VHH binders against Formin-like protein 12 (FH12). Designs and how they scored, part 6

Target 1, 299 residues: Formin-like protein 12 (FH12), of Arabidopsis thaliana (Mouse-ear cress) (q9c7s1)
Amino acid sequence: MASNCEKMLSKIKIPLPDMLNAVLDLDSSAVIIDQIKNLIKICWSKEEMDRLRNSAGGDKEVLGKCEEIFGELMMVPRIEPKLRVFAFKVEYPSRVSDLKMWMHTIIAATKEITGSVKLFRIMQTSLTMQVLRGSNVECGLDSLVKLCDNVYLMHDFCKLLDFGNDLVHLEAASRIELETITNKMQELFDIEEEVNDEFLASENDGANFVGYRNVVHDFLCTIDGDKQLLNILYAEVGGLVNSYIAEYPSGVRFKEATNILTRFVETFYKSREEIERQAEAEKEILEKRKMNIKQNGNL

## First folded at step 1 (VHH)

Design h16 (framework vhh_7z1x_3)
Fold by ESMFold2-Fast, scan of step 1:
Structure h16 (fold): chain B 299 residues (1-299), chain A 127 residues (1-127)
Amino acid sequence: as target 1 above (299 residues)
Amino acid sequence: QVQLVETGGGLVQPGGSLRLSCTASGFTFSSYEMNWVRQAPGKGLEWLSGISSSGSTISYADSVKGRFTISRDNAKNTLYLQMNSLQPDDTAVYFCAAGPSDWEIFEALSSGKYDYWGQGTQVTVSS
């Protein structure tokens, strides 16, 4: 344990007093998050060593140089919770940004899918073409799957219909797991509760911590506001996903639908590029033949 | 009647590989974040890796990053740890634990309160 603490300490580049001042100011610009996480791990190592020492009795030799830093850290009331609050604040903007991006991407993609006249026409044309060819097709999405599995069918389809892709958020949405959004939302709620607990506990820290309490309170107000907005977005995601299921009752999950559509878009444009490449090659051959005919007088 | 049972430990040479399994019963495994923790002889507990209830979020300690892989099978109520490029200092008793993942694991342990804990499996890396 002491060896692990010493390894973690070697990664801390800023003097401890300067770091603690940044923590109490909640100055997220002053300290690298990895340094704060290492200090938190050191605090936990001390608590775990105390627990093991008390249960085992007489284990004194494993406490290394980390004892000195433990002493300094313990001079600050509830230093471990304060370090966690600081770590939350440092990572907070990216956590909120990611959640907003993921939810807006799902919202945009779902609206693009359900509102796309172009996609509706693509699916109807695909269905009609395959039914006329005697294919056993269950629905629009099923027809797109079968279209992607047959290169000749896709080439014929590309010649019949052009598709200006209006599903601009589709690929990004297909990479997002809805369960991840749910888990990350719960993490933010847990973080808010922990920050609030530390804020309430800090009431008794004394006059020197008034500034700290004020910046923690400001952070809590920011979290509360963001949480309300995120809950609105999360409800919209749920509503739109359910709306999609109701509108397209094909037994296909939303994620599977976005995967099918992403594959279709990719395959369609690869087929279009291949057709254009073949047309350009044929044009070059015809041009060379025309020059040869002209040279030989065989017109 | 909560039980976590670790298997797959043993003696292995440096550079070798082992796969640990942890089978859960008596609680809703799919609802819990799971962790791997180890204790070397004469040392304290070291958190190694954590995985979310769905398996989508995974974290590793620097000491094992790139060498160990955590995974889970919720249908089988089983947690796994694939250990590659084993070193002599990987010698320890390995435990699985149900509770907060990432760096929060030691908070649950240090408070004397944790949801569920395994009995451990011995891994010895020796020539």
Scores: ipSAE 0.000, ipTM 0.101, lowest interface PAE 23.3, mean pLDDT 75

Design h17 (framework vhh_7z1x_3)
Fold by ESMFold2-Fast, scan of step 1:
Structure h17 (fold): chain B 299 residues (1-299), chain A 125 residues (1-125)
Amino acid sequence: as target 1 above (299 residues)
Amino acid sequence: QVQLVETGGGLVQPGGSLRLSCTASGFTFDDYAMNWVRQAPGKGLEWLSGISWNSGSISYADSVKGRFTISRDNAKNTLYLQMNSLQPDDTAVYFCARGYSEEQLWSYLDSMDVWGQGTQVTVSS
């Protein structure tokens, strides 16, 4: 794929020596991540370049430029692992930020759900209303599902009870997959292992790489500190989520429960707005009718 | 045969102690994190504690923190739960469960793929 090699070359926008200096300094502010990913692809393309060169059908000029860049990269010991460590460092703050945001959202939503007297009353009222009407409902949460599936039942419910929503993080939490958090935490462990492996291997790179080893070590210290904090947060998420499941024993999992509650909140307010709109329209009709009767003097 | 078997449950007085054991067979025990989970009468499953493959990471639910101690013996393929200062609300069926991976600070209950049959713990005067 000479065309792909040509595209990779065209995407290298800063001089290669400047990129290599940034990589060895772990200076994430100096280089765009896409350029580092292109260099990694060039490292992987050695066999492809050899194959295309031997076929005699390849673009000799493009392949010559790719080989020149590859040769310069290979002058740096273990350049591919070094590029991967640099790419990880560039993307690292966003990975940590996302995990913190997701976990704080789950924590906030779970505390809101378990601490909401309003939600408890909503579920109790919904369950009682439906049982009294002869419905076979298993629990409060099941009753909310049935409300969402029946517009007339929901309208009747809205007349019995008003709901001031105190579940401000619920919708955001309902969009978060718990397994995504677990997988992203595991990715951080895998990446830490890769960075540590590179740090250990860099001992054999020679005296010129002492500075590089120091910045990789500093990065490992940062990862270890963040990992300790994320592990505390992750343990809190697990404890709260499992406590929530224990309080709501309908067999519904946390994701399903938050989806049911989110759908309930949305459907409840939509139904209440429709009821209020209809009531106002009926009031206006009655007012106009009164005016017509008064003006005619017939009644 | 992949199997977990809990033992050590029984009747105990409030303030008493019990030690639960869970013996694993049919898989490489030290490749997995392990968990203790309970179910009280009329309630759902409650996660209590998790331990990583090498005992390097241990986590507890707030309800049992300071009273219960999780441990494992990889040579014996056995998980333990030491329960101290037992209260009537600790009455439940106690299950051991295999975690999703080696490092489990907590586990989403649906991600646990091997469960024991449970052992009954009753705390009453």
Scores: ipSAE 0.000, ipTM 0.210, lowest interface PAE 13.4, mean pLDDT 78

Design h18 (framework vhh_7z1x_3)
Fold by ESMFold2-Fast, scan of step 1:
Structure h18 (fold): chain B 299 residues (1-299), chain A 127 residues (1-127)
Amino acid sequence: as target 1 above (299 residues)
Amino acid sequence: QVQLVETGGGLVQPGGSLRLSCTASGFTFSDYYMNWVRQAPGKGLEWLSGISYSGGSTSYADSVKGRFTISRDNAKNTLYLQMNSLQPDDTAVYFCAKSPSDYELLEWYTSGAFDIWGQGTQVTVSS
């Protein structure tokens, strides 16, 4: 029956002193995140460590290493918060990168949708075609839904139009939930608050932690700058989504509209591919008939 | 992983009504067009009705138009078929079928191919 400490020891690849130095230097290039997460899990109380020693009766080498690790960790004031700050710094670039990517994707897709004269004309043509054929449609988006559900009408529509895909970011945007962006933004700001709390508390750690305070402060400055840029992007997302809703008052939400448009684009290109396949098949039949006529084999 | 389960079939008298349900699991139900098809004894598959992912658009075979109504509840991952004015010729196994896209709705309808379908539910219209 292995303790948590025994399991964690099997996963530690870097000596503990080197790992603690990396943590206090906030050197995210020196340690992988899984090693830090394992270290956080072994931040046990002295009482719990004593209980393990007394109850195990087994491998003294493993218990000795656990006690050594615990002893080293407890020499650092607020070691668990310091490990969490380090973990945040390691994961921070990917969190910010993901948020920027998602928000830029939504911005690009929304601008492609609202700014596309081609898409507007396509929606108008779809609406006109559906109305002329006796369909009850309320708006352009509603007409695209009906068009997508009627593959014969879609084939007819594709024959009338040569639609180039200017909606490069649409599919990627359809996979992004706006609520997820909001939640991830809030999570990032909660992280900033926790880092700031540790920075303030570390003032009482003494002269040996001046270097640590300086690198934590540098990290906070980085977070503050990114927060300002992310807030600007987030405001732009909100403004563009609201602008979209105002321009397309179909009663559908942004996510539903994005899904309708994604389905339309996918269906349109699949239909065009099928039309091209049918045209090639007809060409093959015609050529075979011409060959048979030349051979006097066609009656 | 992916399942469609039809319920609501049974024995009904001519002129009667039945409501079929199809519960979907293992995929994002609200992202796909859904269909009802049937197979009468000794006959091939017959497409009856289709519904868009939002429920905003529906289509019906001429044989059931005005008698059957397709609907969906995306919150419950459930597809419905309300069948009214049932006739003996409506006796068949009824299948719920998923299309991967609306383009494949044409291919599925014309070729009888299914992306995903359940085991079916038996409807018998007899006195």
Scores: ipSAE 0.000, ipTM 0.075, lowest interface PAE 24.6, mean pLDDT 72

Design h19 (framework vhh_7qbe_3)
Fold by ESMFold2-Fast, scan of step 1:
Structure h19 (fold): chain B 299 residues (1-299), chain A 123 residues (1-123)
Amino acid sequence: as target 1 above (299 residues)
Amino acid sequence: QLQLVESGGGLVQAGGSLRLSCTASGFTSYMGWFRQGPGKEREFVASISGSGGSTYYADSVKGRFTISRDNAKNTLYLQMNSLKSEDTAVYYCAATYSPEELFQWLESGYDYWGKGTRVTVSS
């Protein structure tokens, strides 16, 4: 029988002592994340190893190799938590970068929406037009939905109003799930908790692990600094999103509102482009007529 | 301004069950339940992270109460089982935008509060 342990062994590409040295130094430049995850899985496979040891069948040679690796790993106190901390260190920069990008995008888009005098006037004008036409609308956002469904009204609207490129982050923001930001922030805080637990537990490892404690402490300081910045951004996201929602009837979610606005902006500029295309066509027809008249007059 | 509205309170027999709900008018991170019994100070009951991945309970309710949330509906729940006369209180919903875990047991950790829903457990 092929064991999961045998498959995991085939995925370890660097010598185990080199890997353990990188773990104790928190040297993320030396190791690929998949190798760390495979070592963690080996630690979790202890029960499978025990079952194979006691079975009548089973690959005694593969079991021997797994036991040898586990024996070497167990010489390091709390090796599984140390491997998890190292995995966090390797993946950490991209996690923080993504969160900053997503939150800055939401902040920028919300400020663009609330700060756009032109967009406010567009919504007010749209609402007035819809009410005058007998449409049952509750707010400016609802009026934009109705406007998007009527090509003739949109064309007339586009001739009168031009709000430029005020909403550069809106489309990107409409693709971001607020729940994803919340989930990723919680994951980062769970990571800090695990790193701190290992830091505290490592106090009893003795003098040989002072270097390890120092690099773990440095990592905790980095996390704490980033966490403070991310908390500020996340609080701003929450405040801005709720300020925005408060302007619209209950039941309109932030993502729904940004999707409506994104659709409106797209429809508005497509209609504007079509009007410009029609104007160019009319100009060409007029110029053709002028040339034809001139040619006929010269005959 | 964020609004929180609790519902689901009422009269229930000892040993019975009751589910409280709290609907937020917008996005929230940490949310929690606090309660204040007759002649007592307000105390922590349970809290839940924005993702729902982390939950915290007061020792007096562990194993009997379950906190959960539906982020699609902006709604927090408290499932109360094996109710005791000591659970009689006004239950308050609390929320914050902060993902900070350190203060989720403290009233000061929450920026927004509901007006409360009354739970009465009869013997």
Scores: ipSAE 0.000, ipTM 0.253, lowest interface PAE 16.8, mean pLDDT 76

Design h20 (framework vhh_7qbe_3)
Fold by ESMFold2-Fast, scan of step 1:
Structure h20 (fold): chain B 299 residues (1-299), chain A 124 residues (1-124)
Amino acid sequence: as target 1 above (299 residues)
Amino acid sequence: QLQLVESGGGLVQAGGSLRLSCTASGRTSYMGWFRQGPGKEREFVASISWSGGSTYYADSVKGRFTISRDNAKNTLYLQMNSLKSEDTAVYYCARELSDEDFWLYASQGYFDYWGKGTRVTVSS
């Protein structure tokens, strides 16, 4: 509809020639990503524009502006792929940064878990305590699940053992899905393929596009380097995760293990807080009773 | 399963040269060299496209190291010149993981595409 074209036009804040110059320079500082995405949508909307031209009720001013913009865009060879490459360039640093952050978080958390003498002691104490009390538990993780499901047992546990949480990255890691990392890695492969396709196609654009080809090539080199580094990091994630889960019964997955540990940490400190709160309340009651006895005896 | 075999490492004096080789037993695409020094994490050194038309180097080795490949021999090379004590490390070769290879290596806990590495020691 005409409202779609009008909405797209309202988001264009700089002159089209300036936007096209930024696109051909891959200058991500010059325009907002939404403006580029709207130009891509305009490229997709040729059929809609043709329908609106044949409509008796069409907004002739908006339709005319959309056609003018489309005409200017079509003067650039393969403008839609060039706009997509520019969009990828704008969003690229944050995509790489997020992947590095997620993978470093998983690596840090896994190393913290596997290297924690405190956690090993906690799981051994929990397992031993529950076995001695007649509970049917097979491993440390199973013992923590049962401990979290029993308020009385958790309160007893908190009285026997203190736990200073040294699993700094656990909570952050528990919020990360490994499948999301895999999907985002796949997106980088898709981006690289599309950028490479445009680089190869742009060879025949002529002398006026040599500068464009050079900046696209620079972007491809950046993607190649980041891709290699991210693949190495991804392999480290896989190695550490698989080594960790291999310590537990067949069928335990990383997300399940980190969720159990996260729930244990949260439940343990909540239980400790409640026990301390109850102790203070009992102390206040006792002091009030002592004061009343003294007052009644003397006054 | 892809297997990479590194060779050419050894003891060399500062200012000297070494050439590392890596032979692949499987499919290759983009390939690169990584290194791990004492007490440090593994770091990128250089990479090369299949055609050899695109190369990328870490700033610390730029101008001193040259990456190349011979596709007929399925072999990747790293020519290291003007070596410094800071270049002391175990050097690993790696190849680009495909989408299917990503999950295969991650799921199996393998770093097979790295090989066992080759040790380079630069004396001062």
Scores: ipSAE 0.000, ipTM 0.084, lowest interface PAE 20.5, mean pLDDT 75

Design h21 (framework vhh_7qbe_3)
Fold by ESMFold2-Fast, scan of step 1:
Structure h21 (fold): chain B 299 residues (1-299), chain A 124 residues (1-124)
Amino acid sequence: as target 1 above (299 residues)
Amino acid sequence: QLQLVESGGGLVQAGGSLRLSCTASGFDYAMGWFRQGPGKEREFVASISYSGGSTYYADSVKGRFTISRDNAKNTLYLQMNSLKSEDTAVYYCAAGDTWEEVYNQLLSGEYDYWGKGTRVTVSS
């Protein structure tokens, strides 16, 4: 029967004034982010606190402590936006790092796919092998799907062609959705707008908030620089993906193509490992037989 | 401000293995390994993103070298297998603001983002 307010109270571990000072300094090293997120939830739970105040049966000790915390929070102008700005700053390096990683992965994978003469030859060999066996295949990618669905066909293919995997980023890229990147960039820009709104509004907070305003401004400058870089990367992603679609008229979306290629690479090397293990086991058996024959002959 | 310290270099026979380490602090950077042989320009070897989810290798080392990182220890690794005489070089740890910069041998910042290097000599 614990209320949302009571649940949030249980998660406050450091003195509130110390936490608020860290927020106003935008000092992400001083406070656990979960505590800040809990304070934001307390701000959103004022309606629940109002209901509890109007209830004769409420837990008076928990309610009193919750109201005390709420009172401290409300002493800071626009405390909820300030807590959100702080939370964004704490999570910011990870968000930017993830976006860069995802976009660089797609760029690398796309360049590997479109630049690979080896991949083209692989698809041609697969297609030719299957056509000669009477299979009805539509294109190179379709032939790779059929290889993955037939263990015997894949084993035969592994005997015809051997290649080193130069599609190093393909598996990572197959897990990335372009729409997710777009949505995460939009989230970043929406949060920047919120940070800017808070920066402008903080002018009315008085002289005691000049330091806060300066650290928020520094953060906005950092966001502006990162936005420029992220937009350049996203433009490159878009250009390379469009180049891929134009070059490979398979009727398959980029994501589906990367999934097919990832499954092919995984299945190919797994099959090759199985063939190599069987060959080595057979070699060991033959060598043991030769040794026994030789030793018996020497007697 | 950023300091990179390489270790693990030495003399090794052709076909042997070595593991290089690079310790860093204070930055969430993409990291990479470069090398410079006698009388040659510095060349790219391998790179890894901050999360470790993306790696790239020079064609000359693919299948023989493995790059990895331990962010909890601020340490970058290069596992070198099947070493060849042409792998003889001073190996440098590098950090860049973007993975693209490290990958393209275009590091952001000054030479403080480069370590002093560790020498690898592959004999016969």
Scores: ipSAE 0.000, ipTM 0.085, lowest interface PAE 22.6, mean pLDDT 73

Design h22 (framework vhh_7qbe_3)
Fold by ESMFold2-Fast, scan of step 1:
Structure h22 (fold): chain B 299 residues (1-299), chain A 124 residues (1-124)
Amino acid sequence: as target 1 above (299 residues)
Amino acid sequence: QLQLVESGGGLVQAGGSLRLSCTASGLTYAMGWFRQGPGKEREFVASISSSGGSTYYADSVKGRFTISRDNAKNTLYLQMNSLKSEDTAVYYCAKEPSALDWYLELTSGSFDYWGKGTRVTVSS
């Protein structure tokens, strides 16, 4: 069980004065997130440090260094919330970027699915083929499931139809959980409230922190703009998913539909490759036999 | 910094009442009460949002305990009514992990719990 001070000392990458300057400027360039997290832990380790000081078994050298760092941190008013806001800003751009990418991927995939003339023809051909063969199929998507579960049926289907993949976002969308997007959107709103609380409280820090308040305000404006765009994207995702559900049979969830379609695309191309490979192998065997017959017939 | 100091515990008869207090030497966070009875693991009792607008209770205390806060005094309260022998425990005031704590992976025992707790003994 290592102390928080020991963990911080082992992961130090940026000098403390430089880190504190970055915190007050909200300068997220070239900072180590783990160092910020460990500094936050030190802010709450006073009791642990007091206990270690009163213990004969304590590491006196490590404790002395941690006490010094704690003292420097406490010179900054409300340093703990400032470190928390800074840590969030360091990780913020990648989280927002991921949310935007995931939602754009789902939007693109949904539009590809609903707008694909090729997919419509594939589902219609699959459904018709299986119904004519006496199969009990409930819809186009159900027919694709049955194709994937039967290698012979898929091989027969590949002989009837060629498919150029226009569902370029499908595989990426199939890996995205809608619940994860919902949870991360709620998380961002809750965190924005915490940043706003810090901004309001920072008015009590004094005149020397006007610059800090200005950069926190700028960050809040950035969050508000991103939140506005994310809400628009999230509403579009919800609308498209609901439209999809309304058009397709009850019980086929959007995630299940994207999984079915992804598996179909993968299985279809693997089957096409295998058919082409077998055809080429058979052609080679026939050519060898033809050459052998011709050679023996001439002698 | 956060430092939490619990008080108000004591010996009380079954059916009686106690009010626990927790004074924070710092910022307002979502807060909770936890307890640990003899030979038992620490368990959740009640929580309250930073604004005080939302409260949550363990089923075992619902309707008997009330969590509240006074942010101007940096104080969290737990009003315990209709006390039972099974309520006997050391009660700990804790900072509940916020969305930012979870986001930053800052949750640990050293952030969630402070102080020695306050002992509540319910006799029958």
Scores: ipSAE 0.261, ipTM 0.549, lowest interface PAE 3.0, mean pLDDT 79

Design h23 (framework vhh_8h5u_2)
Fold by ESMFold2-Fast, scan of step 1:
Structure h23 (fold): chain B 299 residues (1-299), chain A 128 residues (1-128)
Amino acid sequence: as target 1 above (299 residues)
Amino acid sequence: EVQVVESGGGLVQPGGSLRLSCAASGFTFSSYDYAMGWYRQAPGNQHERVAIIYSGGSTNYPDSVKGRFTISRDNAKNTGYLQMNSLKSEDTAVYYCTTGSPEDIWSYLLEHGSFDYWGQGTQVTVSS
């Protein structure tokens, strides 16, 4: 019933001249990303419009409106690259924000792990316990794996230690892949390359596009500044991660280490909850028995 | 089923020309939202984008081939082309045709080079 052109036309709520002005001004506050995506799709939909024109059953009024919009878009030199640059501009702040958040999370978690006196004592106690059992353990991290695999050993371990969780960023960090950060960094630099390509190509657009080239150049300057800050954060992530894993003679990867620690924390608290529930159940039984003895003793 | 098959590769002298062809099946270039691209991979290097053409006819090229290479399509033959002029030894690579129509347009814009379908490649060697 509805063509792809009709669906996209229904989503364009801002007058086209206002939208094109926003594109040429790179005014990301005036247009939402979905509107830009729909304009890009219209640039790609010439074939659909041709098919609708050849269909006697088609809505000729809708087709006329789609063709009108396409015609207006095609009057702008390299409108599709300009729309892509604008889409990048709109989404850019959130991409940078996410990347900074992920890197700060890894930094915080790594500092928490390496600086935790509580975790150090846990690793030391776990290692000692395993050695005393005659187990061959290579490091504290290996000892935690063995604790997690033995319910009875974990219960005994929980009785020896009171572990208040100071690894507040660990779980969040364990969900972040370092490769994802690397890939997202590369995507931002690829975006810069595309923006630069359009900046250079726009030199031939004429006098009416001088203002456009100035705002594109400003965007490139913003990207360059952010790149310096992101590279500093990325270097800190790499340094902290490499320093941390270098302490493990088995060549454990960062993801493996954070997964082991996350599993240990989860298993430790589950075992502790079980011990507390068992102690509470035993207390209730003792209290009932004391009450019954007191009641019957008065007879 | 969407498929692409490359042809037209070979040995050519520096400064020469070649035209690569990409025969498509399972879709037509007049189909909504289908884009076509050419990528190349030289020994020891990552794939790099050489050219892209969108369904509306817009094209994009990296600086390394801009002015020398031209991407086009013939809707009647359902075939895409890469015209390569002024070939250099640095252009020696396996050339791949690729196409796709991702449902999420943003994934396509951010994942440049991540098309749904790739051909087997055609070897281009530029040597005297």
Scores: ipSAE 0.000, ipTM 0.232, lowest interface PAE 11.7, mean pLDDT 76

Design h24 (framework vhh_8h5u_2)
Fold by ESMFold2-Fast, scan of step 1:
Structure h24 (fold): chain B 299 residues (1-299), chain A 128 residues (1-128)
Amino acid sequence: as target 1 above (299 residues)
Amino acid sequence: EVQVVESGGGLVQPGGSLRLSCAASGSIFSDYSIAMGWYRQAPGNQHERVAIITSGGSTNYPDSVKGRFTISRDNAKNTGYLQMNSLKSEDTAVYYCARSDEYSELFWEMTGGYFDYWGQGTQVTVSS
């Protein structure tokens, strides 16, 4: 449609020749991803443009501008694959950073959980306290769930133990889906395959594209290096998660456990802050009363 | 070893300005690997993100302060700043400076702004 083409044209903020130079240089510093996506859409819209040309009543001016852009784009061999490679490079640093962060967060949280003497003691104390009070409790994690549901038990528990939180990555880990990591890793494999396909095909573009081929090769080397590192991290995540939930073939149980622990930590500190706030308020009242007695001269 | 200390809070009239400072100290401060943020908590409200700046200088603000607040950093001084203009009574809160390592920088939207190191807060009161 003419209105759709008009919207795409309005979003091209960099002159087309400068954009094409950035694409061929794989210079991600000069271009915003939305502009590249719009050019890819224009490549896919040839059938729509042909249809509109044959229609009476279309906006001839907008149609003419879209056809001009098509003409300039088609001067570049395999322009659509080249735009896709460039889009991958623009998005690439964020994809790698997200994967590294998610996997490091899970690794850190799992090590914090398994290495926490404080958490072990917390679970033992919670279990013992609830059993002594007649609660039907099966294990440490179950005891933490029930503790969160009872404000009086939580307040009593806060008096028995000072839990300095060593589980600093727990909340962040509880928000991460292991399936998302797996899917994003597979996307990286797919991206590498598409970039490699374009690299191989670029051999037939002629002497003017030697520079382009070199920068695509450099990008492939970067992907290969990052992929090796990410695979090592991914294997560590799998090993730690499987160790934590030994008999479970997936991360579903891991997420359940981290959610229980996250809720416990949040509820524990909320209850502790409330107890401390009440104690400070009572302390202030007592000090004011002592001052009033002193001022009256009747100590 | 790593410490974060806020300063610059106080009482200001509506429409006024304040500049908050956040001094970071410690043996492991890298220009490349640190994100810095400002958060606030008003009585009766959940804490909320005010501003984030990455090591590369990219910034993000919620709509409630966008156009009025500006976050910046001076890596040579290990100091971050929050310039607050056109202050409203709704801006009254305790303001906290937070710092994260490299791996937490891009995760603020997904984790609700998880950070590794937090200051003790500085009170900002906008009245009369």
Scores: ipSAE 0.000, ipTM 0.088, lowest interface PAE 21.3, mean pLDDT 72

